# Ledger of designs, part 7: VH-VL binders against Uncharacterized protein B0228.1

Target 1, 207 residues: Uncharacterized protein B0228.1, of Caenorhabditis elegans (q09220)
Amino acid sequence: AVVTPSIENHKMENASVTISKVPISHRPRGFTAGSDSKKLAVQRFKLLISDFLSDAQLSKSIDVAAVGMHKGKSMDDILDDVYTRLRRTLSTKQISELAKAQKGLVEDLDEKSAKLVKARVKRMIVYSFDPAAEQIHKYATRPSMAFALIAETINERFVGSVKDLIRDVLTPKEYDIFRKHYHPHIFKLDNIGNNTEAVRTTTHETF

## First folded at step 17 (VH-VL; from y5 with heavy chain S31D, light chain S92T)

Design z1
Fold by ESMFold2, look of step 17:
Structure z1 (fold): chain C 207 residues (1-207), chain A 125 residues (1-125), chain B 108 residues (1-108)
Amino acid sequence: as target 1 above (207 residues)
Amino acid sequence: EVQLVQSGAEVKKPGESLRISCKGSGYSFTDYWISWVRQMPGKGLEWMGIIYPGYSDTNYSPSFQGQVTISADKSISTAYLQWSSLKASDTAMYYCARHEAYDYLWGSYEPFDYWGQGTLVTVSS
Amino acid sequence: SYELTQPPSVSVSPGQTASITCSGDKLGDKYAHWYQQKPGQSPVLVIYEDSKRPSGIPERFSGSNSGNTATLTISGTQAMDEADYYCQVWDTSRDHVVFGGGTKLTVL
């Protein structure tokens, strides 16, 4: 039978979607565990992911994440813990900007579709960080070593892979709408390190 | 135990001011929004407005904008509904109700999970 | 502003299935929530996010939402289910709460 499919009928979360894990980052040469590692993680986060949050907000978020990963908490629980603490520290301006992005997403999609898009993005973050969190749990003999491993994980290749996965899990329309409202201020969604090499020709013109 | 305890019934005359209260306990007060809901005698529920006590952000229903003031004192976990000049038509039951603060990143709008016991306000000459 | 419409009353016999509707433009694109209010009592959440039941609400309460109509369904209706029922959504463009006008369920 020939049917006309509805785009709205396919906006629901797809439980059968197969999502490949993003490989964990390789440890950078010369990187050592220590308290400087949290500052490096903050700097890398701001460069690669978002400068929306302050240094203090990021530092606390990394504290919460590091403790959770060291204790072997699920990444879902860790993200919830981070958000719960972070939300209480957001400024009025930050809340207004997040609210504007959410309202735009809901208006361009609808309430249910916007929730599904955000759920898919969160799932990609969870799946991407699960292997790194497992390695941090096994390798970090103390919570302070988790900072070093977190900083190592936040690198151009890993973050780029997460961004590619977010793009792949959304339809082009969903991605464009999400990007319209969240990029670049809340999330930096462009691919990292993409360079174009070109062959150039030279032409002399005289009159 | 989560509770929203409202101030007692009020009998007032037209033109008088009034402030009624809603005290939250058993939870983190600043993690929730508080709405005020009017129910006139024999009528349905009418949403009046909402406050997020963490930042004192308020939104009012168009029907109540300029008619009431919603505020909160987070140091004592209390939300308020206030009239500068009552009318006889303000005679009603007033409820406070909470819902989890909207999760701007991962969540969606939430239902009212707990309601106060109500405050009956009677305004008559 | 967004509006919800409910029938003023619904009557059912004990043991029968009650169906209370809530209508609004593109309501199926919104999460609908339902509250029960018995005389002299505060409202109680009975269904949220269209079809989810809070802990402590009997399984005979169910909900659905598609198109322009959300429906609260009570199977095996009992005398204790006699109450006023309100649907509620968010008007997300204004961050406003919207209630339906309410439906009095009578069990005869």
Scores: ipSAE 0.485, ipTM 0.769, lowest interface PAE 2.7, mean pLDDT 84
Fold by ESMFold2, fold request of step 18:
Order: C-alpha cells, then structure tokens, then sequence
Structure z1 (fold): chain C 207 residues (1-207), chain A 125 residues (1-125), chain B 108 residues (1-108)
C-alpha cells in the first residue's frame, strides 16, 4: 500500500533523469506492496529478454536491481551485482548456451572486437536505465514502489528504444554477428513483428 | 588476502603414483578457475590444463591429455594434479594458477592473477 | 596449435629501457598478458590486456601489441627487474592457454 503523492508529472521530473512521456496517472492498479509490482516487472523484463531465464531467476535479479537502484549504485555496478547473484542459479544448459554464444561471437569477430561489442551493448543498457535508476533512488520509499517504477520503465516503447540503441551503436556487420549468436534465445533483438512499428514511432517521437 | 598454497616437495621413484594439491583461500573458490602449469628445470612455463571447480569439468593441453588427471574438491577449496605412474621426465616444478571465472555474459578470456608457490616433484631412481 | 616466440635473453644496463618482444601470427587480434618470474619464485602478472597494469606494478612497466608483435617495455630498469618474462595469450579456437618460451632479462 504505497500511495504516490498527487502531483503533476512534470513536477516529479529531474533534469538529468527524465522519464518523459510516462504519465504518473497510470500507476499500477490495485497493488499490494511488493508482490504484484514484482510480478509485473518480471513480465515486462521478458519483453527485453527471452524465456532464457526462469521467473525465479528474473524475480531474484529484479530484487538485486531494485536494492541497488534504491541505494543509488551505478547501473554498471547493479548489472555486475545481478550477474554475480544470477550465475549461482544458472543451469548447465544455460551456461552452455551462453558459452556457445560468446565463443561464436569471438570466432566471427576476434577476441578484441567481441569484447568491445559486448561493452557497447552493456553501455546502451546502462544509458537506457540510468534515468529510471536515479528516479528510483530519489523517490522510492519502499521496495514495492521501486518494483512499480521498474515495471513502468520497462514497457514496449522503452524496450524498443533499447533495441534500437543497440543496433545504432554497432556497425551493421557487428550487429548481424551479435544478433546471430544471441537472438532470439538470449535477447529479443528484432523489432519486426508486434514491436517494430511501435519502436520506430516511439524512437523518432520520444528520442 | 588471496592465497594459493600448494603441497610440499615430493621425491618419488619411476612408476609410483602421486597427487599434489593447491588450496585456495581468501576468495570464493568456485568463482575462479584453476590451471596447472609445468616448468621443467631450466625451461619455460607449459600450460597443462584447467579445471572449472563450479562444474568439476576439465580441459587439457594436448601434450598432457592422458598423462595426468586434474580434479578439485570444492568443499575444501582444493585442486589436485595426479599421476598414476611417474616417469623421470616428470621431474619439474608444478604451479597452480588462478584466473577469473569466465563471465559468460559480459566477460572475456582472463589472465592468471595469482599463482601458488610451486611444488617441486623429483622422480629418480 | 598457436605458438608464441620470445628472444631467449635481453641485457640492459641499470637505468636503461628494456624491450622484450613476443611474436605470433595475428597476435594483435589477441590480448597479450605478461608475467615476471624472479629466480626461485612464482610468476607474477605485470601487464594484462596488452597494456594494462595490475595494482602494485610500477609505472615503468608498459606494454603494446599490434600486428604480429607484442612488446613489454621496462623504462628506467632496476636491478630488481632482473627476471624471466613470459607472454601469454588464449588460443580461443581451442580454449587453450599458450605461453611464450620466456626471456631472461639481465641487468648488468
């Protein structure tokens, strides 16, 4: 039972951490603290990644991220924390699939280029989430509010923007090779289908 | 403080078996991989193989495959190098070395950041 | 399998610059790492990813890697730098570690 103060959306914006185009008036409905907003956040994360991770793994990852954002940790540190906790729960099959993707990337590029491609992808994720992380640090008073803000951030427009940024930061060849090895079984990278037109419209209008 | 402490020097005869150990401390043993490296008298470093303590899986250099067994007991943070039948040509210094666990999502192939003190194995009649 | 070649020895006077090379096919496409081994001691990482220094390694140690050659450079060489130096890469096609043959640095 977290109640957001009745204020205008533009009064809650920070100059450096703008969650523009997300009206505060469509907050998650009927939420009990923590449970419902976490389930929504798990569902929303699958718009960005595949079913590669289980619901339990995603829920734990969101717990780690929410705590880190609440404490004001950098997104780089938050992603590292999430991976550190997640790797203890990965199955042999999941590890094999990740290793195959990474080895394929190295074989098709080379050791140095593969590392740079992954660093650029990680940086775009950081760039995309930094504004929301700052807002959560400043305004979330409970973990359940942090989960609700995470769920609001990860909508189809946001996910489409992240995918477009990843495409734009890589050369066409780098993107094709990264996509070849990671899409669709680890990351959902194509905007074709249900998400393609929303991403183009949102990217051109929102960005 | 990270440490890799190896078992003491060994003097053996040809045909005898031997297992030497490498105990890790000051870090999470299963988060890091352990290689064994041979250095024959007056010679350079030779990579023998690697163990992934978290999976108990191994990868051997072709020169050492079938010649030695690499294993680990993660409950006591210890890696092992074992011969079933020593030869005089096995006389060498043997090091264990740690390198960061392969980060399957964001990481890369990592160097060795810590080395054990070495175990001298002497095989003579 | 992938091979690395190093000169067997390099001699310098104290205060001079030492350069130790490591050669391999397309080595510039790989990350090169360097280890120092003093007599009777275990190796110690001194340069990783071509040019990065671990904490505690003096600034006089530097590295580069391009084409077929990686180079470890020690500026203002001191007597305590006398050691064997090994380059190391990963053979990523086989997931194997490869060491160079080593270079003995003598500081006269």
Amino acid sequence: as target 1 above (207 residues)
Amino acid sequence: EVQLVQSGAEVKKPGESLRISCKGSGYSFTDYWISWVRQMPGKGLEWMGIIYPGYSDTNYSPSFQGQVTISADKSISTAYLQWSSLKASDTAMYYCARHEAYDYLWGSYEPFDYWGQGTLVTVSS
Amino acid sequence: SYELTQPPSVSVSPGQTASITCSGDKLGDKYAHWYQQKPGQSPVLVIYEDSKRPSGIPERFSGSNSGNTATLTISGTQAMDEADYYCQVWDTSRDHVVFGGGTKLTVL
Scores: ipSAE 0.461, ipTM 0.759, lowest interface PAE 2.9, mean pLDDT 82

## First folded at step 20 (VH-VL; from z1 with light chain G28E)

Design c5
Fold by OpenDDE, last read:
Structure c5 (fold): chain C 207 residues (1-207), chain A 125 residues (1-125), chain B 108 residues (1-108)
Amino acid sequence: as target 1 above (207 residues)
Amino acid sequence: EVQLVQSGAEVKKPGESLRISCKGSGYSFTDYWISWVRQMPGKGLEWMGIIYPGYSDTNYSPSFQGQVTISADKSISTAYLQWSSLKASDTAMYYCARHEAYDYLWGSYEPFDYWGQGTLVTVSS
Amino acid sequence: SYELTQPPSVSVSPGQTASITCSGDKLEDKYAHWYQQKPGQSPVLVIYEDSKRPSGIPERFSGSNSGNTATLTISGTQAMDEADYYCQVWDTSRDHVVFGGGTKLTVL
C-alpha cells in the first residue's frame, strides 16, 4: 500500500493589503489666489522632495500635474510627463545625483530588483495622489482650482502617509537600500515626528 | 515615424580620418540615447559606445576607448562616429541604435528599439 | 567585464520549436533583450525585458530568463525566422551594453 503523500497545496493567501483610501474629507474652502496656491504646493512638495530641485522646477512640475489631473489623466502618466519635462531642465549636477542614486540602488540590489523597488515607490505615490486627482478632475473647472486642491492635499499628514506607504511596500532591506541612495538628497523619507531618538539611558549599574 | 538614417558607405585607405553620421527624426532627439555598434564581416554585434545627445555625455566600450570618438549635434538631431586614423581592421558595418533615455527615477535600462540602416566602412590599402 | 555566451548555431525544422540560449553570470538579475538580424539587414528587437514582445513581433516569439540563462523561444518556426539572434544586457556597473556572440538559426 504505497501511501502517496498528499502534497497539501498551501494556498499562499495573497494577503491583498487593502490600502484603506484615506477619504480626503476636506471640502475645498475659499480657493486662495492660484499663485498663492501654487506657491504653497511647491512648499508642500518640499516635504517629500529634496532641495535638489529648484522651486522653478517644482513649480513647473506642479503645472504639468495640475493640467494632467484636470484633464483626467492617470497619475502614472502624469508622473511620467512630469519626469519627462523635468529631465529636460535638469542640470548636470542634478542628473549626476539621480544617476548616482540609481546606480547605487542597482549595485546594492540588481537591475530587476531596483526597477521593482522604484516601481513600487512610484505606485505608492500614484496611489496617494489618485484621490486628489479624481477630485480635481471632477470639481476643478480652472487650473487655479487644481493648484489649490493640490496644495490642500499635500500636507504633513499626507506626506507622512506617503512615506509610510513607501516604507511598508518595501522590505526592510529594500527600504534601507532605497533610503541609503535616495534620502535625503532626492527624497525626504523620514517623518519629522519620528525622531524619537530613544535616549537609551545607559543606567550604569555600578556593581 | 521614428527613423535613424545613417550616412552612406565609405571606402577609405588606412591612415585616413572618417566621420559617419546618424540622423534621428520623428522623435525628440535629446530624449534618447544613441549607441554605435560595430559588426565586422561575418561577425557578431559589438557595442562601441553611447552618447546622450541632450548633454553630450559619452561612454565607451573599453575596446573602443580612444579608438573612436562619438559626438552629437542636437541642433540637427545627428550623432557621429569618428576615426582619426582608420585601420584595415576597421572594415565593418556600423549601426547606430536608439534606446529610451534612462529614467533615473522610475525606469530601467531600455533596449534598442530603433536601428539605423548601417554604414559600411571599407578600409583597404 | 560581463559576458554573454550563445551557441554559435541552432538548427530547427519548419514548424518545430527553436530555442536559443544566452548564458551569463546571474543573468536572471538582468533584463535580457533579443534582436533578430537577417542577412543584409539591421537588427530588430524581438524580445525585451526577458519576455515582452514589441509591437509587430509574432506571438511565436517568446522569452524567458532564469538562473544564468535567458532563452529565446520560437514556436512553429518558419523559414522567415532564419536569422542571427543576439541577446543583450546592460552591464549596469559600467553602463555598458553587452551583446552575446550571436546564434545563427537555420531552418532546415
Scores: ipSAE 0.795, ipTM 0.914, lowest interface PAE 0.6, mean pLDDT 89
Fold by ESMFold2, fold request of step 24:
Structure c5 (fold): chain C 207 residues (1-207), chain A 125 residues (1-125), chain B 108 residues (1-108)
Amino acid sequence: as target 1 above (207 residues)
Amino acid sequence: EVQLVQSGAEVKKPGESLRISCKGSGYSFTDYWISWVRQMPGKGLEWMGIIYPGYSDTNYSPSFQGQVTISADKSISTAYLQWSSLKASDTAMYYCARHEAYDYLWGSYEPFDYWGQGTLVTVSS
Amino acid sequence: SYELTQPPSVSVSPGQTASITCSGDKLEDKYAHWYQQKPGQSPVLVIYEDSKRPSGIPERFSGSNSGNTATLTISGTQAMDEADYYCQVWDTSRDHVVFGGGTKLTVL
């Protein structure tokens, strides 16, 4: 019995319909290559995606990603390279928090379902970022210029769309459990731009 | 080439202390967890405990909690299993084994992909 | 704690199909892994995640997991397949590794 093909079929139906995106950036105008652009990418990542990692950890991760994107590596390979460097620098506290999130996900689902949920989340990230990585490869004349393009890619609209895809690829139960254990400490999963200051009471009542 | 090389066979008396070693090479030692597994003569495999060498995080089987100490020295890519006071019932083959590359964010619970050659410990008077 | 049960032994003739079972409560919710251990040798991973073969493992090795039972299947069994076979899972609630008791496969 394989569960992945069934889950993949559901994802393909939904993801195929909602994938079209308008490119956000294609030139490095308004950015200087190097340190200033990397600082901006770090700030945007922390604001929109996660402040789990330190500035130093993010800066090194962006270095690895920029080199990989400039070289035209696949997003899967880039993520693997980033994690390989990052794991050397994770603190005991960070490892404990990641382990707690994983244990919670497995407890609320089961070992197989938890692995599939994480795999689908990772696939949506790869799917969403591959075109941006290709644009960075085409337009960055040096690895350092990739920082500016990365910073431009990490914006409210694009990140919000990735978060929407993650929600769409999971069942409501899977998403609620993933969010319970990972949001907001490890991943910021709520869209900032969609919320008003009104009361956040659910009106989901059965009628 | 990935290798886990264990220290040589040991012959000890009850009450003596012992530390055996498992040296990893051909990979990034701190990127993997190391388990110790006991196999008594003619018996099956018994998981004793696990360590992640870079973080001193150790988890023991209830059967071995307080009976042994698992440790590592990442500067020399070596994991250790030690007893403060051996018993005759500790006579067994002891294996170290690594768990496949663990990705705390995207990974899951992984099988043992590489095993050491084993260390035979004999405890007799 | 979580327990796995295997038959102590299985015998087959050369060329026949061997089936080695591993039983546990709700085992279908866990990934089962299988190791082969020949006399005097270290264990070798032969099946992981229920049914996947590592590189270098012959295609005659296959695996399945449904209900409370995982099964290692060896088709066209050869004398070189004589070994002890262990199933293994994680008890994820405790982060413990659990082995089955092992099955001795005898060929003829």
Scores: ipSAE 0.507, ipTM 0.779, lowest interface PAE 2.6, mean pLDDT 84
Fold by ESMFold2, last read:
Structure c5 (fold): chain C 207 residues (1-207), chain A 125 residues (1-125), chain B 108 residues (1-108)
Amino acid sequence: as target 1 above (207 residues)
Amino acid sequence: EVQLVQSGAEVKKPGESLRISCKGSGYSFTDYWISWVRQMPGKGLEWMGIIYPGYSDTNYSPSFQGQVTISADKSISTAYLQWSSLKASDTAMYYCARHEAYDYLWGSYEPFDYWGQGTLVTVSS
Amino acid sequence: SYELTQPPSVSVSPGQTASITCSGDKLEDKYAHWYQQKPGQSPVLVIYEDSKRPSGIPERFSGSNSGNTATLTISGTQAMDEADYYCQVWDTSRDHVVFGGGTKLTVL
């Protein structure tokens, strides 16, 4: 019942991030290094992607994702695992906000078009993160080391590329309606600054 | 395997209270919505309302709002349908049914994929 | 609130094609689902999302949805297909489930 988007990408490259090999650390006591990197991943996620979730919800989601990536699970399975844990922690207010966005999308499009729009958006997220998840699987020697690699993946260039792909797979009308109901609280869909062809970082805006 | 097992048939008198149950097994109970559906003798299916057991959120058909209470106990994977005071017109078959997995962010409105066996409620003087 | 209309009965001879309709305003914008209910039994999903078959449902069951009408089609109808059939949609404006009134299929 899952509809996967059809993407022509012969001229477009996957927005992957090359993650440096993580050197073997002989100094840090393991849990301390992991917790600081996880806090950074949470901070970057809230800045670039969404501040909808609490720090605690994001921290648990990153734990689940890191374990899945370390084990080499597919990004589809990782997202399913994350959502399964996350849904149990959503507040009534968060559920209401998600339901309102869904209702608005269906009202402005229709039930079938809304399902296709959401499937295409999800597909772009999976498509964009699969290479990074594979790199994390290859290089993280423990799940806790995946936190640093996740934090490095969540950067302005990479996230901006994902946002551009989401825009490209929707018609202008579909994108405007999706943005109307989901941006900025549920998903941050604008790039910081302007609409250049590449993800832009400002030297004064450090993540 | 996924199963919804309902409590047994009931014979009641008008004015009595009743609570019938629907126990889910073989799946994560809190991840799925449960509806109650009435079928009067010789009649069609009538949706009564829905509960999401993970958050105890309910939504009732206007025809049944204030007439019944839908609840769940997630610790034992059980949904309930309850009357404070039965009427003879409550004589019917009552089904619980599970909706296909719902994701608030990526999901869509889903059909019923599994049904309980039904609970026959007979209310007569 | 959203309403669905079905004919109360349809009769076909064995081997013939049965068509059961479900009508509603702009129904083509909604996913229609179909349930079969044999006497004394619980309903069973036979078509979902207009035209998809769950595993275990024979290929002679098919569905379509266009305009204001969804149709459940049973090719080569057999005696065991005799049952009540219900269409179902969501009234997405109110998050309510809506059933059609049901159609009794008689095979004789």
Scores: ipSAE 0.471, ipTM 0.760, lowest interface PAE 2.8, mean pLDDT 84
Fold by ESMFold2, look of step 21:
Structure c5 (fold): chain C 207 residues (1-207), chain A 125 residues (1-125), chain B 108 residues (1-108)
Amino acid sequence: as target 1 above (207 residues)
Amino acid sequence: EVQLVQSGAEVKKPGESLRISCKGSGYSFTDYWISWVRQMPGKGLEWMGIIYPGYSDTNYSPSFQGQVTISADKSISTAYLQWSSLKASDTAMYYCARHEAYDYLWGSYEPFDYWGQGTLVTVSS
Amino acid sequence: SYELTQPPSVSVSPGQTASITCSGDKLEDKYAHWYQQKPGQSPVLVIYEDSKRPSGIPERFSGSNSGNTATLTISGTQAMDEADYYCQVWDTSRDHVVFGGGTKLTVL
């Protein structure tokens, strides 16, 4: 049978995806000593957010997020802190693209429905990152460890699951309209190769 | 402290040009949109147009398209409303007002959260 | 273009409840915002997104939006509430701001 789990409090539960709950070893895996863990974290975020934000903007956003996670702030507060710092660095082009996406969403839905859709997408991002933020708070004694833990948590499988949750929290019509205006220049919402097919064929009886 | 401070009252003759100003302070000027609103004596509020100071793009009410010019100078956090040739019917109070922009990514069409004090423009022969 | 209609005036006695309406086609699909303008002053936001109250606005101000009509309600009306009240929406098809014609609230 198909069930629709609660968005606000429900942990992401997908048989085909495992969110890392294991702390990264003393040294980050797959990294050479002296490697830029922040550079890898930036690369990993682009799997979801695209090249919409510059490397400098992403790097600063990750700095703010890592400090907040290290301090044990809620993901809602962390997202607010990140946006507060980020908004002052957005270019005219970036602002215009966000405004254009918003206008298109409102035109295709309506003002109230568009705001609800955006709130649901934001909530799914928060929901997806809460377990990672908890692990980072428990185990990262320095911001540099937080970068490594962020990079390890945010892999292709994790990003694919976030994209699937965004699709699933919206009706098909809402998703098609959101995707039309935000993909691919703001969010990458397509599957990563055959990831969507693999997820569906692996867990089809639970969807 | 967020403030919108407008230029002082103006007394003009028909046919003269005029530019009035609205200076924002206490916030990041390019984070917010600025509208101009006319209020004729004894009448209601009329939206004239909006400017997006971050990239200086404008959208005008059809009633005011071609009648006024809205502009901004983000280096001094100032929006402008300009007439090339005033008419007696331009006699009114003119307000600038800020649209709350708490979130460019997740935000929506917002109300006016702060208003300037108004600039009275009197045009008479 | 989208239009909003308000009654020109409403009169109430002190302590009574005032209701000011704002009507428009499919208004329930839009967020209605309300502004108070006292004589000689700039407008002030008193209700936004149909029913939300900004910080500093007394609890006696409330709002609703259903069908084609949004309503600003002032309970326990005081003499200081005497003002002009405007509803406002966005005409999102044109990216235009639309004001209602205004309602003069008189407290006698």
Scores: ipSAE 0.458, ipTM 0.735, lowest interface PAE 2.5, mean pLDDT 82

